# Miniprotein binders against q9sl92: the designs that were tried, part 28

Target 1, 330 residues: q9sl92
Amino acid sequence: AMESDASCSLVLCGKSSVETEVAKGLKNKNSLKLPDNTKVSLILESEAKNLVKDDDNSFNLSLFMNSIITHRFGRFLIWSPRLSSTHDVVSHNFSELPVGSVCVTDIQFKGRGRTKNVWESPKGCLMYSFTLEMEDGRVVPLIQYVVSLAVTEAVKDVCDKKGLPYIDVKIKWPNDLYVNGLKVGGILCTSTYRSKKFNVSVGVGLNVDNGQPTTCLNAVLKGMAPESNLLKREEILGAFFHKFEKFFDLFMDQGFKSLEELYYRTWLHSEQRVIVEDKVEDQVVQNVVTIQGLTSSGYLLAVGDDNQMYELHPDGNSFDFFKGLVRRKI
Below, E stands for the ipSAE of ESMFold2; O stands for the ipSAE of OpenDDE; V2 stands for 0.75 times the mean of E and O plus 0.25 times the DockQ between their complexes.

## First folded at step 14 (miniprotein)

Design w3 (at its last look DockQ between E and O 0.78; V2 from the best seeds 0.75)
Fold by OpenDDE base, look of step 14:
Structure w3 (fold): chain B 330 residues (1-330), chain A 118 residues (1-118)
Amino acid sequence: as target 1 above (330 residues)
Amino acid sequence: SPDQIRELADQLRELVDEFQRAVENGDMDRVRELFLEIFRLAYRILDLARELLREAWELGDPELEKEARELLRIAYELIDLAFDFLRAIRQGDLDRAQEILQDMRELADRLEELVQES
C-alpha cells in the first residue's frame, strides 16, 4: 500500500496589499518547500474560505489579522491545519519570506525541541514560529529571553483586556514557561549567519486550551470565567507580536539590561540555591550557589558561599539545566 | 490606596518635566534613562491595578474593580506613549515627542481624578 504522502496545505495571509502581493508571488512560483520534500499546496486566504470548515477549533485568520497593528512582525501569516514543524517552514524558506513572517498550525506532529525530542502538540496549543534579523552575534542568545518575556506579558495583556484574573506565567530559565509549577510552554531559537546578518527563527509552543499533558492557561481560568471569554490563541498571538515588537526595539536600542528587571520579576530563579559540580583532582565536588541573575552573555549569574561570583554553564548532558551546571569564576 | 495613586501621579509629572528638559537640551542619554523610569512607573501602576483587581474580586467590590480597570488603562496607555516617544525621538520628530509628553501629562491628571473619586 503506497502510504499516500499527505500533502501539506499552507494558507498564505497578508495584512496589507504589500504582503498580499508577496503571497501571490510565492503561490505563482510555488517557492515554499519543506526539508523532507513533502508536497506543499499553497493557497491564498481569499481562496481558503471554502477549505476552512466552520470547525470552531481552527485558527481564526481574520481575528488574528484584524488584531495586528505592528510594523514588522506578524504581518505575513502562513497557517496550516496540520504541520510537521512551523520552525521548519520559516527557517527553510527564510529568504523567500518577509522578515517577521509567522507560521502557525493547529496540530504539530514533528515539532522541534531543544533536544532531538519530537514535540507533538494537540489541538488547543498555540504553536508558531517567526523570523527576525539581528546584526550583533553577541546578543543573539539573549533573544530567547525577550521572546519568553513577551509571551508572559502577552498573556497578562489579554487577561487584563478581557477582565479576567491574572495568569502568572513564569519563566523557567532558559526557555520554558510555567504556570503554578507546571510547564505550559517553551521557546526555541535557531540562527544562521547569511549576508552579514543573523537570520533568527523563533519557535514558540504555548498550551492555551488543551489540558494535556500537564495543564493549559484556560484550565487556570476554569470556574472563574465563562467559556465564551476564555483565552483564544489568536488573541495571545496578536498581543505577543505587539509586545515583542516593543521589547525587541528596546532591546536593540538599549540592550537586555533595559528588560532585566521585568525578566527577574517574571522568572522562577530569584535567590534560588542550586548545586553545581566542580572537578577537583578528578573528583566531582558539589558546591551550592545562589542565583543572582544573568550575565551579559545570558548565562546564570550566581554567588558562592565564598562571596565569589560565578557564571553557570550547562554541561550539555542534562535535560534539566539545573543539573550538571559547571561554575566559572568571573 | 489613594495616597499611592497620588504619589504615582506626582512621579509621572516630575518625569514628564524632566523629559521636556532633556529634549530641549538635546540630552539623548538622559532621554533613554528617563524612558526606563517611565517604563518602571507604568509597571508600578500595572502592579497596583492588578492588586486592586484581585482585592475587588475577593471582596466583590464593583467600585474597586472600576478603579483598578481605569488604572490598567492608564498604565497601558503610558507604556504605549513611552514607546511612541522613543520612536519619535529616534526619527527626529520633536513635534511629535512634545505632543506625547502632553498626552502623558493628561494621564497624570487622570490618575489624580481617580484619587478624588475614591
Scores: ipSAE 0.721, ipTM 0.887, lowest interface PAE 0.9, mean pLDDT 89
Fold by ESMFold2, look of step 14:
Structure w3 (fold): chain B 330 residues (1-330), chain A 118 residues (1-118)
Amino acid sequence: as target 1 above (330 residues)
Amino acid sequence: SPDQIRELADQLRELVDEFQRAVENGDMDRVRELFLEIFRLAYRILDLARELLREAWELGDPELEKEARELLRIAYELIDLAFDFLRAIRQGDLDRAQEILQDMRELADRLEELVQES
């Protein structure tokens, strides 16, 4: 077993009494754990005054929970000012947490030791992970596209609600988010199969209000509407779950086809021509293809000049869409 | 443009009439198809409203901003009504489904009023 001296505090917050009783049960049993036996302290929201009353731009749990109108997702929140991975929290504790639980942190870090901090994310990033269940493994890879779409629409929804011009967040397939050619976020989906269901854990990072190292949504907004109110991470996360729950219900009922028109409006690749390189024996072969969309299994669909269909995989190819080149991974 | 908004209003009324007929006939496959058509229509209205709001901010035009905001409200209400309609149908609540169809017709009227005011 690997030994760890890292510790963290997890604040538990429920939307209703049902979720609050779950939080109490988890604390009483000390049921949550992290990889490498990281030491965990569970704190109820009612007990968290030393973490929330003197914060500088910390995630506002009340603001978020007041925004939640969902029935399934985002109703149980785990927050920490610092974590190594929000994704690990929800994935390692999937069976202990209500499905749809979300973990949020202000700062993600990489490093070990009680005083050791090698790298930390900038403050102002929205860093979160949540869970869902699916029964059909064939469509599990498509969930990342539903999440991507929901993030882009949530940002637009918040702008709309504030009376602000929208921020045109674009999707770089398969799981990156861009504004004005700069990366502002990313999505990670993992799954395990248990008890005849797929346990899916989704991680999202989004540059909302961090001044560096890259651009962020509020920097873009200042350029468009210099004296406007800034976007809050809590508003975006609430809008995300509202939009995601609707899109997820539609996806589960009618498949990804139901969302494709909206999805292709937000991605970078419509009608893009790229050169695909393959190695056949000891020779490099280049073919020109035109991006058409997604296959039913969630891979990239392209058509060659001969009208032959190509299926491009993220695991088997290197993608540089800004240079128009796709290579087999080294 | 006024012609685009008028066309969207006409499409909405036609789709609502088709919704009502599909419900009366018990044609749930058709109800699902019509949901997708209204869902896509609502997002076309939303896209138009978002472009108008961006234009209003670029020009500093408060009357254009007011019109864009009304179009935004209509689009969001339509999206919510469409999902509520599906839920009402799945629950067998036909009285609620009829109320929602009437609310959608009112949104079409509001779209037409917006054209007349411009």
Scores: ipSAE 0.758, ipTM 0.903, lowest interface PAE 0.9, mean pLDDT 83
ESMFold2 (binder alone), look of step 14: mean pLDDT 85; pTM 0.845

Design w4 (at its last look DockQ between E and O 0.76; V2 from the best seeds 0.73)
Fold by OpenDDE base, look of step 14:
Structure w4 (fold): chain B 330 residues (1-330), chain A 118 residues (1-118)
Amino acid sequence: as target 1 above (330 residues)
Amino acid sequence: SPDQIRELADQLRELVDEFQRAVENGDMDRVRELFLEIFQLAYRILDLARELLREAWELGDPELEKAARELLRIAYELIDLAFDFLRAIRQGDLDRAQEILQDMRELADRLEELVQES
């Protein structure tokens, strides 16, 4: 049986003439590659008019691109109706893409998660990955928190602008997004050190309009808003880049401390009691600690019943990040 | 409450006056500190606006909803002005920085107007 080499179509969109010329150059050179050598077809937005079926459920390139007023992020867009991983597109082609380029797909069938879990996103999920550069390797682990915060604030910003009640998207450390105790999204950051910089690829998945497998943002608004005024993926992605550019600039200028208060208002872990396991003389001892915040390195900061401060480290064995914590005395 | 909005208006005016002094003195460290204070103030206004909006929806109070939406607008404008101010300072555009401080004072006046209408 000839496995039909499912050719992947990538539509290239530029906000301005600068990004449009980059798109033409990439197409002419056929420079974009996938890690699995899947055949890639590069299409310019101007040529894609016939590929965008009037399917009301496809990502609206014009709606998104018209909303973008950022200087660095989201000005070069790659869209595909179906893709293995947005993260693979931006990470494998990092040197060929402008910094701040974003890849979006309607359906992702081999999405990368932290724990080798393949995340399949159905239609109605916002699945995107984008690129950024950082110089200080010590703060690279903190970028996931800035991204998490920008997603939560972007959702609120869209609700506020649409005249809707805000959706209280909360952060489950280190990189999950929750609404009403249910997971609605997650963030993946990967980095490579090249040319004296950290090349960071950021992947985000957010369930906007698909009620499966847990819930979606629009399910929270059900019965409160008409269907015509529900959240759109394009609106959230636009608002995200506007928030993220501001938060990233603040983070790079003043450090994560400038965002900590807002982060702690948004996370689930204020005064949370957590059981940590210590190994004492080949016995596992359970201790209870209270989460106080984040350390400067981006680990959980907690206080013991002994009033000692501890940094909580993942043991690397637990799927539940809170069940596999080891305390280190600070 | 009206008293909370008035307190936020007074705090905004005080912070803008401190910004003015810090810019005039060339104290860029103080400017960065004051930026964080304005940034936090804007988010306190935003949180209050979201609380009032929730209450308005629960009570079915359209006047409270109108007030809450004005607070949201003020908070978002203040956030934008704060980041624009920081950009102006980084660029050495002190004239633009002074214009932004005046725009922030106008937001404090809009907060006081909202207290008087409530």
Scores: ipSAE 0.709, ipTM 0.883, lowest interface PAE 0.9, mean pLDDT 89
Fold by ESMFold2, look of step 14:
Structure w4 (fold): chain B 330 residues (1-330), chain A 118 residues (1-118)
Amino acid sequence: as target 1 above (330 residues)
Amino acid sequence: SPDQIRELADQLRELVDEFQRAVENGDMDRVRELFLEIFQLAYRILDLARELLREAWELGDPELEKAARELLRIAYELIDLAFDFLRAIRQGDLDRAQEILQDMRELADRLEELVQES
């Protein structure tokens, strides 16, 4: 943790009177806390006129909330122009926030990726985190795949509605999003078990309109359709929650099998051959494997040329699928 | 590919007929299976439409673009109808469920119309 006393302002916005009353209660009690001695100022949207000025790069709270037609997800919004981590906001305050609450920021400077990587976001990146609950721990790891699919479909849905050709966002297992071999986003899921339920927090970063580090969706769209209207973060987030709510309900009712065909058409790994490197007794051992799909527990299933089965785990391996290498973490 | 669109239309009609029979038999397990089949069919139609739209833009072909956009509309309507059907069945609203099945048959007609125009 950093030892500096940082502060941040969190703007609270509800879709309806129910969420607005929650926002007022939180502000009145000053109920939200962040790690690392970060001081929090809670501001209702009605009070935040200097923070919600319309400009080209600030997240437009009204545009987003007007687009929301969901019944559960995305109806309570927390926004700040700059945050250390949207994930910390929703995960640290899970019990104080309505389930399905989303935190969005324009700039994130301490975001976390998988393992020891740090995700920092420039302005133009869609950075958000939201919450959900699940009871069955065996299927909790599968939620990241539902989220990944909902992100890719949301981007395509927005392109479709605008009459534009779709952007071919692909899923790189387990939690990365790619276009033309370049990373454009990532998903992070964490959970805690409390009162016989899993409290799940989901963080998403998506390069919508940022020129760095590699590419963004609008750069790809400009190359394909230079006269087109560009994608807005608010439209994508609204489409995401619409799509995610339907996919999540289907997933909870009928399992991941209900989404598998669509998922495998969207991921990068159908019949991919890779080299798995492992260290056995201080020697590097290489095996060529062919990717088969996901196990019922959500891990990667592969078969070797010797017909041995491999189950690859997100936290037990380092994956460089574009170089065809999978390494154990050391 | 008119043959692909014809095949999708035939599959939709067959699934709707099976849906009708499953509802008449009270076979809710079969209704859930058929929902998944229609859901997946709708997304196969959607993916085909998206591929055709990209091709139309790359070629500058306005007739292909028109066909792709109609196919997109059919796919989105079918997805909405599938979820509305499941809701109607869960609510016991069989009259609404029958209306939705008829609307799905009309979508199959629209798919065949695209084949005849090509």
Scores: ipSAE 0.740, ipTM 0.894, lowest interface PAE 1.0, mean pLDDT 83
ESMFold2 (binder alone), look of step 14: mean pLDDT 85; pTM 0.854

Design w5 (at its last look DockQ between E and O 0.91; V2 from the best seeds 0.82)
Fold by ESMFold2, look of step 14:
Structure w5 (fold): chain B 330 residues (1-330), chain A 118 residues (1-118)
Amino acid sequence: as target 1 above (330 residues)
Amino acid sequence: SPDQIRELADQLRELVDEFQRAVENGDMDRVRELFLEIFYLAYRILDLARELMREAWEKGDPELEKAARELLRIAYELIDLAFDFLRAIRQGDLDRAQEILQDMRELADRLEELVQES
């Protein structure tokens, strides 16, 4: 069937004149594209009167950009009030954008074009994706753990600045964020190899202020802070890039080992006993292992009752990674 | 808690002295190790401050909140100084590196002051 053309407007905002000139060049060439056949219109922040005028819950571009003091990450912003995927924007246009660019949306939706139904993320979620480059493919899988840690610490940093008790956001391996036993966010990390470098795109979704109180950060703060002192998406994103840039520098300089103590204090799996199912001559045998940490490859390190060390891998047959783990002796 | 804060102050002073010696000896591997020790010392100060902030909230204790806020400031300043120190060393700016070490010593004094005031 014939459908009307979809269009997508992307607002470009730079921290300094260098990034602003990049934005002008991109608009003049109109060279950004999406994987689906959505038409893309590029708008400079100075021209964005039609998009930023219509609701006060929109992502505040100036608030975010004024907070940025990073040297690399978060200095070039792409924003849209609605789009299908922030990740597609930065990953599909990686070579056109400055490394470290971030795409943010107020509402992310899926199912359009593949099914007849459209669904949307709840309003108030922080939905963003950004880019980085790495040269050593062996450590690329570990970047998602650095990002996860930076998100959890950014939330704590904002609470600290506001004089509030911190929110204990926990990490569920490999890429989920939890508070009080409920999922509050997730991380997606993808990469491609080009020109002797790994182009890495990182997507993050975090339930900051969406309308279901038991599933967002501000619901945890209800009764502890006035509405004017609740968490804002812009503050968390700024704090994220400040923390991530430091952690990334440390990670690149001294490896993930330098961050492991902080990471294991934050994840859910310290000394966790898990059941691994082995198949022995057509019968399922259950074995218990105890999680010790991460291997250098970024999989789970565990010890069995035999005191031998194992690496745990998802078997690919379950959405819950902990319900299909396969162990390999190391 | 006062004993914990005094211990943290003593550890910071010792680490700063070791930083000074490592720089004087040109031992950049040791500087990198000491960076991590100070980085994690700052997170131990953060842990204490965050614990005190929660206690202050639960008790409605503004004096405890004030102490927790000062510990937060010290920890964040220490983290920033540690990263600034690495940058100064990479740039060969030894005068800046020495200023940063002195600023770290002053943070240890601020920790000790919190023990005296509580």
Scores: ipSAE 0.796, ipTM 0.918, lowest interface PAE 0.9, mean pLDDT 85
Fold by OpenDDE base, look of step 15:
Structure w5 (fold): chain B 330 residues (1-330), chain A 118 residues (1-118)
Amino acid sequence: as target 1 above (330 residues)
Amino acid sequence: SPDQIRELADQLRELVDEFQRAVENGDMDRVRELFLEIFYLAYRILDLARELMREAWEKGDPELEKAARELLRIAYELIDLAFDFLRAIRQGDLDRAQEILQDMRELADRLEELVQES
């Protein structure tokens, strides 16, 4: 069976005339590529109004673009009804896109997770990836925490603006999002060093309206406020970029220390006791440590029963991130 | 509680007065510290407002919802003012910085008004 090389449609949207001219330039050059050489069709937002049937379940470009008041993030949007990976779109085209460009899809069928698991995003999931630049390579690993925090605050900001009870989205270190003990999202960051800068691609997945495989924000909201208006993916994405721009500016000016208190209020790991494995000679010794926070490098900081401080490192072998931790004395 | 809101109002006024002094002295390190204090004060207001909003929905209390909405508005305005203040200082726009400090004082007054209505 010839796998019909299904052409991927990318709709290009600009917030202002500047980003709109970039969209026209990209279309005219046909410069956007996918890693698998999938045929790409570039469409401008102005042309897409005739192609996008009013499927009430498609990402509303106008709703999102009208909400954006940021200076650097989310001003250039790529949307597709179906993509292999939003992360592949932004990472492979990093040099062609404005910094802060975002790619969104309704359905992602080859989503990259940290685990080899293909993350299929069903309809109703918010799947996006965006670009940023950083100069200090030492703090690049910390950007995932800023992103995680911005997602949790964006959900609260949308609830607050709607006069809804807040949804308590918590962070499971290093990059998962949980509500009521169930995973509702995750963050993936990748970086490449080019032209004396770190080109960072940030991927986010958030269960907004998809009831499977776990739960979604709207299911939690219906439990608290049955008659409430549901959260929209466009609203959450808009709120995310507004929150992220502020947090990123604060992070770049004052470091992650300025956000640590807010991060520790939002994460699941305050005073958590975990078992870590030490290799002492040829024997594996299990030790219990209590999580205290993050190190300056972005690892878990923990205290042992011996009152020594330890940095917890992933062993790289465990699927369960907390079971594959090795302590290092600091 | 009304007492918690009053305490937050008093703390906001104290922080604004410290900001005024730091600007007048040209102490940019102190300005950065005070920004974080105001930022986290706004988040304490947000946390209280979100708790009240949840309680209002659970009880079906429209007056509690109204109070929670006002607290949310104050906290969001305070966050925006804090970031605008840092921008004004970075730009050397001291007149705009002084206007923002006055706007923050008005937010403290709105917190106290909310306590009196409760």
Scores: ipSAE 0.817, ipTM 0.924, lowest interface PAE 0.7, mean pLDDT 90
ESMFold2 (binder alone), look of step 14: mean pLDDT 85; pTM 0.849
OpenDDE base, look of step 14: ipSAE 0.807; ipTM 0.922
ESMFold2, look of step 15: ipSAE 0.773; ipTM 0.908
ESMFold2 (binder alone), look of step 15: mean pLDDT 84; pTM 0.838

## First folded at step 15 (miniprotein)

Design w6 (at its last fold request DockQ between E and O 0.91; V2 from the best seeds 0.85)
Fold by ESMFold2, fold request of step 16:
Structure w6 (fold): chain B 330 residues (1-330), chain A 118 residues (1-118)
Amino acid sequence: as target 1 above (330 residues)
Amino acid sequence: SPDQIRELADQLRELVDEFQRAVENGDMDRVRELFLEIFYLAYRILDLARELMREAWEKGDPELEKEARELLRIAYELIDLAFDFLRAIRQGDLDRAQEILQDMRELADRLEELVQES
């Protein structure tokens, strides 16, 4: 029925007996909730046979769990074949889940049931969200750049392991991922402050095996290495957590400075010249600036031809880096 | 190229010697600096290997692919050893730290051998 279609099934999977016992406890208490009070059914991996489809579009829980060697991240997994938001699952249940838990779905949708138009993501996307904790609020905005870098390196690591030519995933500031001028993914970070800690939730969407509306990683790979083994979402996610855990440890120990050289090699903006447009008293004012890097707070640093420094914000500017134009939102 | 691989091997040996001295001197700031130098050296090896792998696929050249795969193995082992070294030092496990430095010297030897075999 229609109300049954509005319910949400979450499959719980743990790497070890510790995480498996957490999953059992959550199921027994029915401890997980969604923000709109959607009915939630918690299912252990051992019980999930009727939800697992034998095709490439269903996320393979065993393949993923066998691949991880992390100590903190990715060890507790929540999966659903359809979900409105992986981000909501981990962020609204942050205190109930082990830190580092990940939620994955095969399809994300918007709307309610079939009485309203429902928009579904293309199959083949890797859609996931996970959690972490930080204590220093000054560096919380930088975590999105650590995540972006880890995604780009994870894709290359999987190609390397398979003996394939690498896919040159580039970062478009602040949170977009591109290949050959086309968007293949994006990152979303949110945080709340509670009990002297920042609870950070990170969402990632990555076009692994979907061809539309843009391109995907496997389409790029087919162009470079016909007849090769294609990339699987599970392999990329495992590689992501392996790389992210190392980068996160380094970031927490030595700051973003330790990763900056690799980040600037990977982003699209080194020495990029752009025009910053402002509306001042109904007039368009243009300033030509050269991108220098990131400020210590994680905003875009540029220097104008007038030798003035500009700090460009994602929520205060409209960005069209491919047209060489940056507009303020006011 | 053979010249690039020789340069990377020489740099690795020099950095490992500096690691050994920094540990002996108790200079933890220097250890952290050297970690970053090794970390980025490993990424230079990865960059070289990744470009060779692309070339191997473009040319259909199995010998170039074999060279790229060995460079990949060396680079990933070096990254793992670098992180293992920091953990050993943080834990005060000097015996493990010495084993890791020796393993890094062996990786430099493998880089040199790759040049001689090609």
Scores: ipSAE 0.807, ipTM 0.927, lowest interface PAE 0.7, mean pLDDT 85
Fold by OpenDDE base, fold request of step 16:
Structure w6 (fold): chain B 330 residues (1-330), chain A 118 residues (1-118)
Amino acid sequence: as target 1 above (330 residues)
Amino acid sequence: SPDQIRELADQLRELVDEFQRAVENGDMDRVRELFLEIFYLAYRILDLARELMREAWEKGDPELEKEARELLRIAYELIDLAFDFLRAIRQGDLDRAQEILQDMRELADRLEELVQES
């Protein structure tokens, strides 16, 4: 049976004439590629009217693009009904895309996680990746925290604008999103150094409308407001870029320290006691430390019962970062 | 509570007056510090508004919902003004910066109006 080479359709959408001309240029050159050499079909938004059936729970390009008032982020959109990875689209085509370009998909079947785990995201998840540039390599690891914070604030912003009770999305360090103790999302950042800059690709997954395997935002919302209008993926993505642009500007001007208080209000780890494993003379010794915050390098900062400050490092062996922490005296 | 909103209004006025003095003195380091204070004040208003909105939904109280909505508006406007202020300062547009400080004072007045209506 010939596996029909299912061509991947990428719909290109621009906020303004500038981004629209970039979309036309990319289509005409057929310059966008996938790392697996999957055949790509480039389609302009203006031509895509026949691809989006009105009845499909597909990402509404017009709803999103009409909401965008940002200067640098989310102004160039790539949408596909089905992708292996949004992250692979933006990272592999980084040089061809405007900085701040976003790729969104309705279904991601080979999503990249930090762990070798394939993120399969069913319909109802907001799955997107976008690009940014950074010059200082020391702060590149901190961008994931800015992104996590912007996602949590974007969800609240959509609730606020709708006059709904807010959904309290919390951050599990380093890159997971939780509601009521259940994982609803995650962030992946990757970077490459090119032309004296760090080319950062940011992937986000957020479960908006799929109750499986844990919960989703709309299930939580229905519990608080049963008759309310549900949150849309387009609304959250629009709110995300508005929050992220502000937080990124503040981060680049004043550093992550300017956002730390807001981050610590949003994370799960305030005064959390954790067990760390130390190797003393080939014996494993368990110590308890209390999480105090983040170090300037973006590791967990903790205090021991000895009142010594420690930086906590993942051992690299544990799937749960909190089960494989090693302390280093600072 | 009405007392919390009044305290937030008083703090906003104080911060705006300090902001004006920092601009007049050309103290850009203090301007950056005061920006963060205003930014986090806006988040305190947001937190209060969000809790009131939850309570309004739990109780089915439309007046509490109205109050929460106004506090949300004030907080979002304050955040936008704070970022617009930084842009004005970076551009050297001191006239626009002074206009924004006046707009922030009007937000403090709107907070006090909410206390009087409650």
Scores: ipSAE 0.855, ipTM 0.940, lowest interface PAE 0.5, mean pLDDT 90
ESMFold2, look of step 15: ipSAE 0.786; ipTM 0.916
ESMFold2 (binder alone), look of step 15: mean pLDDT 85; pTM 0.845
OpenDDE base, look of step 15: ipSAE 0.828; ipTM 0.928
ESMFold2, fold request of step 16: ipSAE 0.797, 0.792; ipTM 0.922, 0.917
ESMFold2 (binder alone), fold request of step 16: mean pLDDT 84, 84, 84; pTM 0.828, 0.827, 0.834
OpenDDE base, fold request of step 16: ipSAE 0.854, 0.811; ipTM 0.940, 0.923

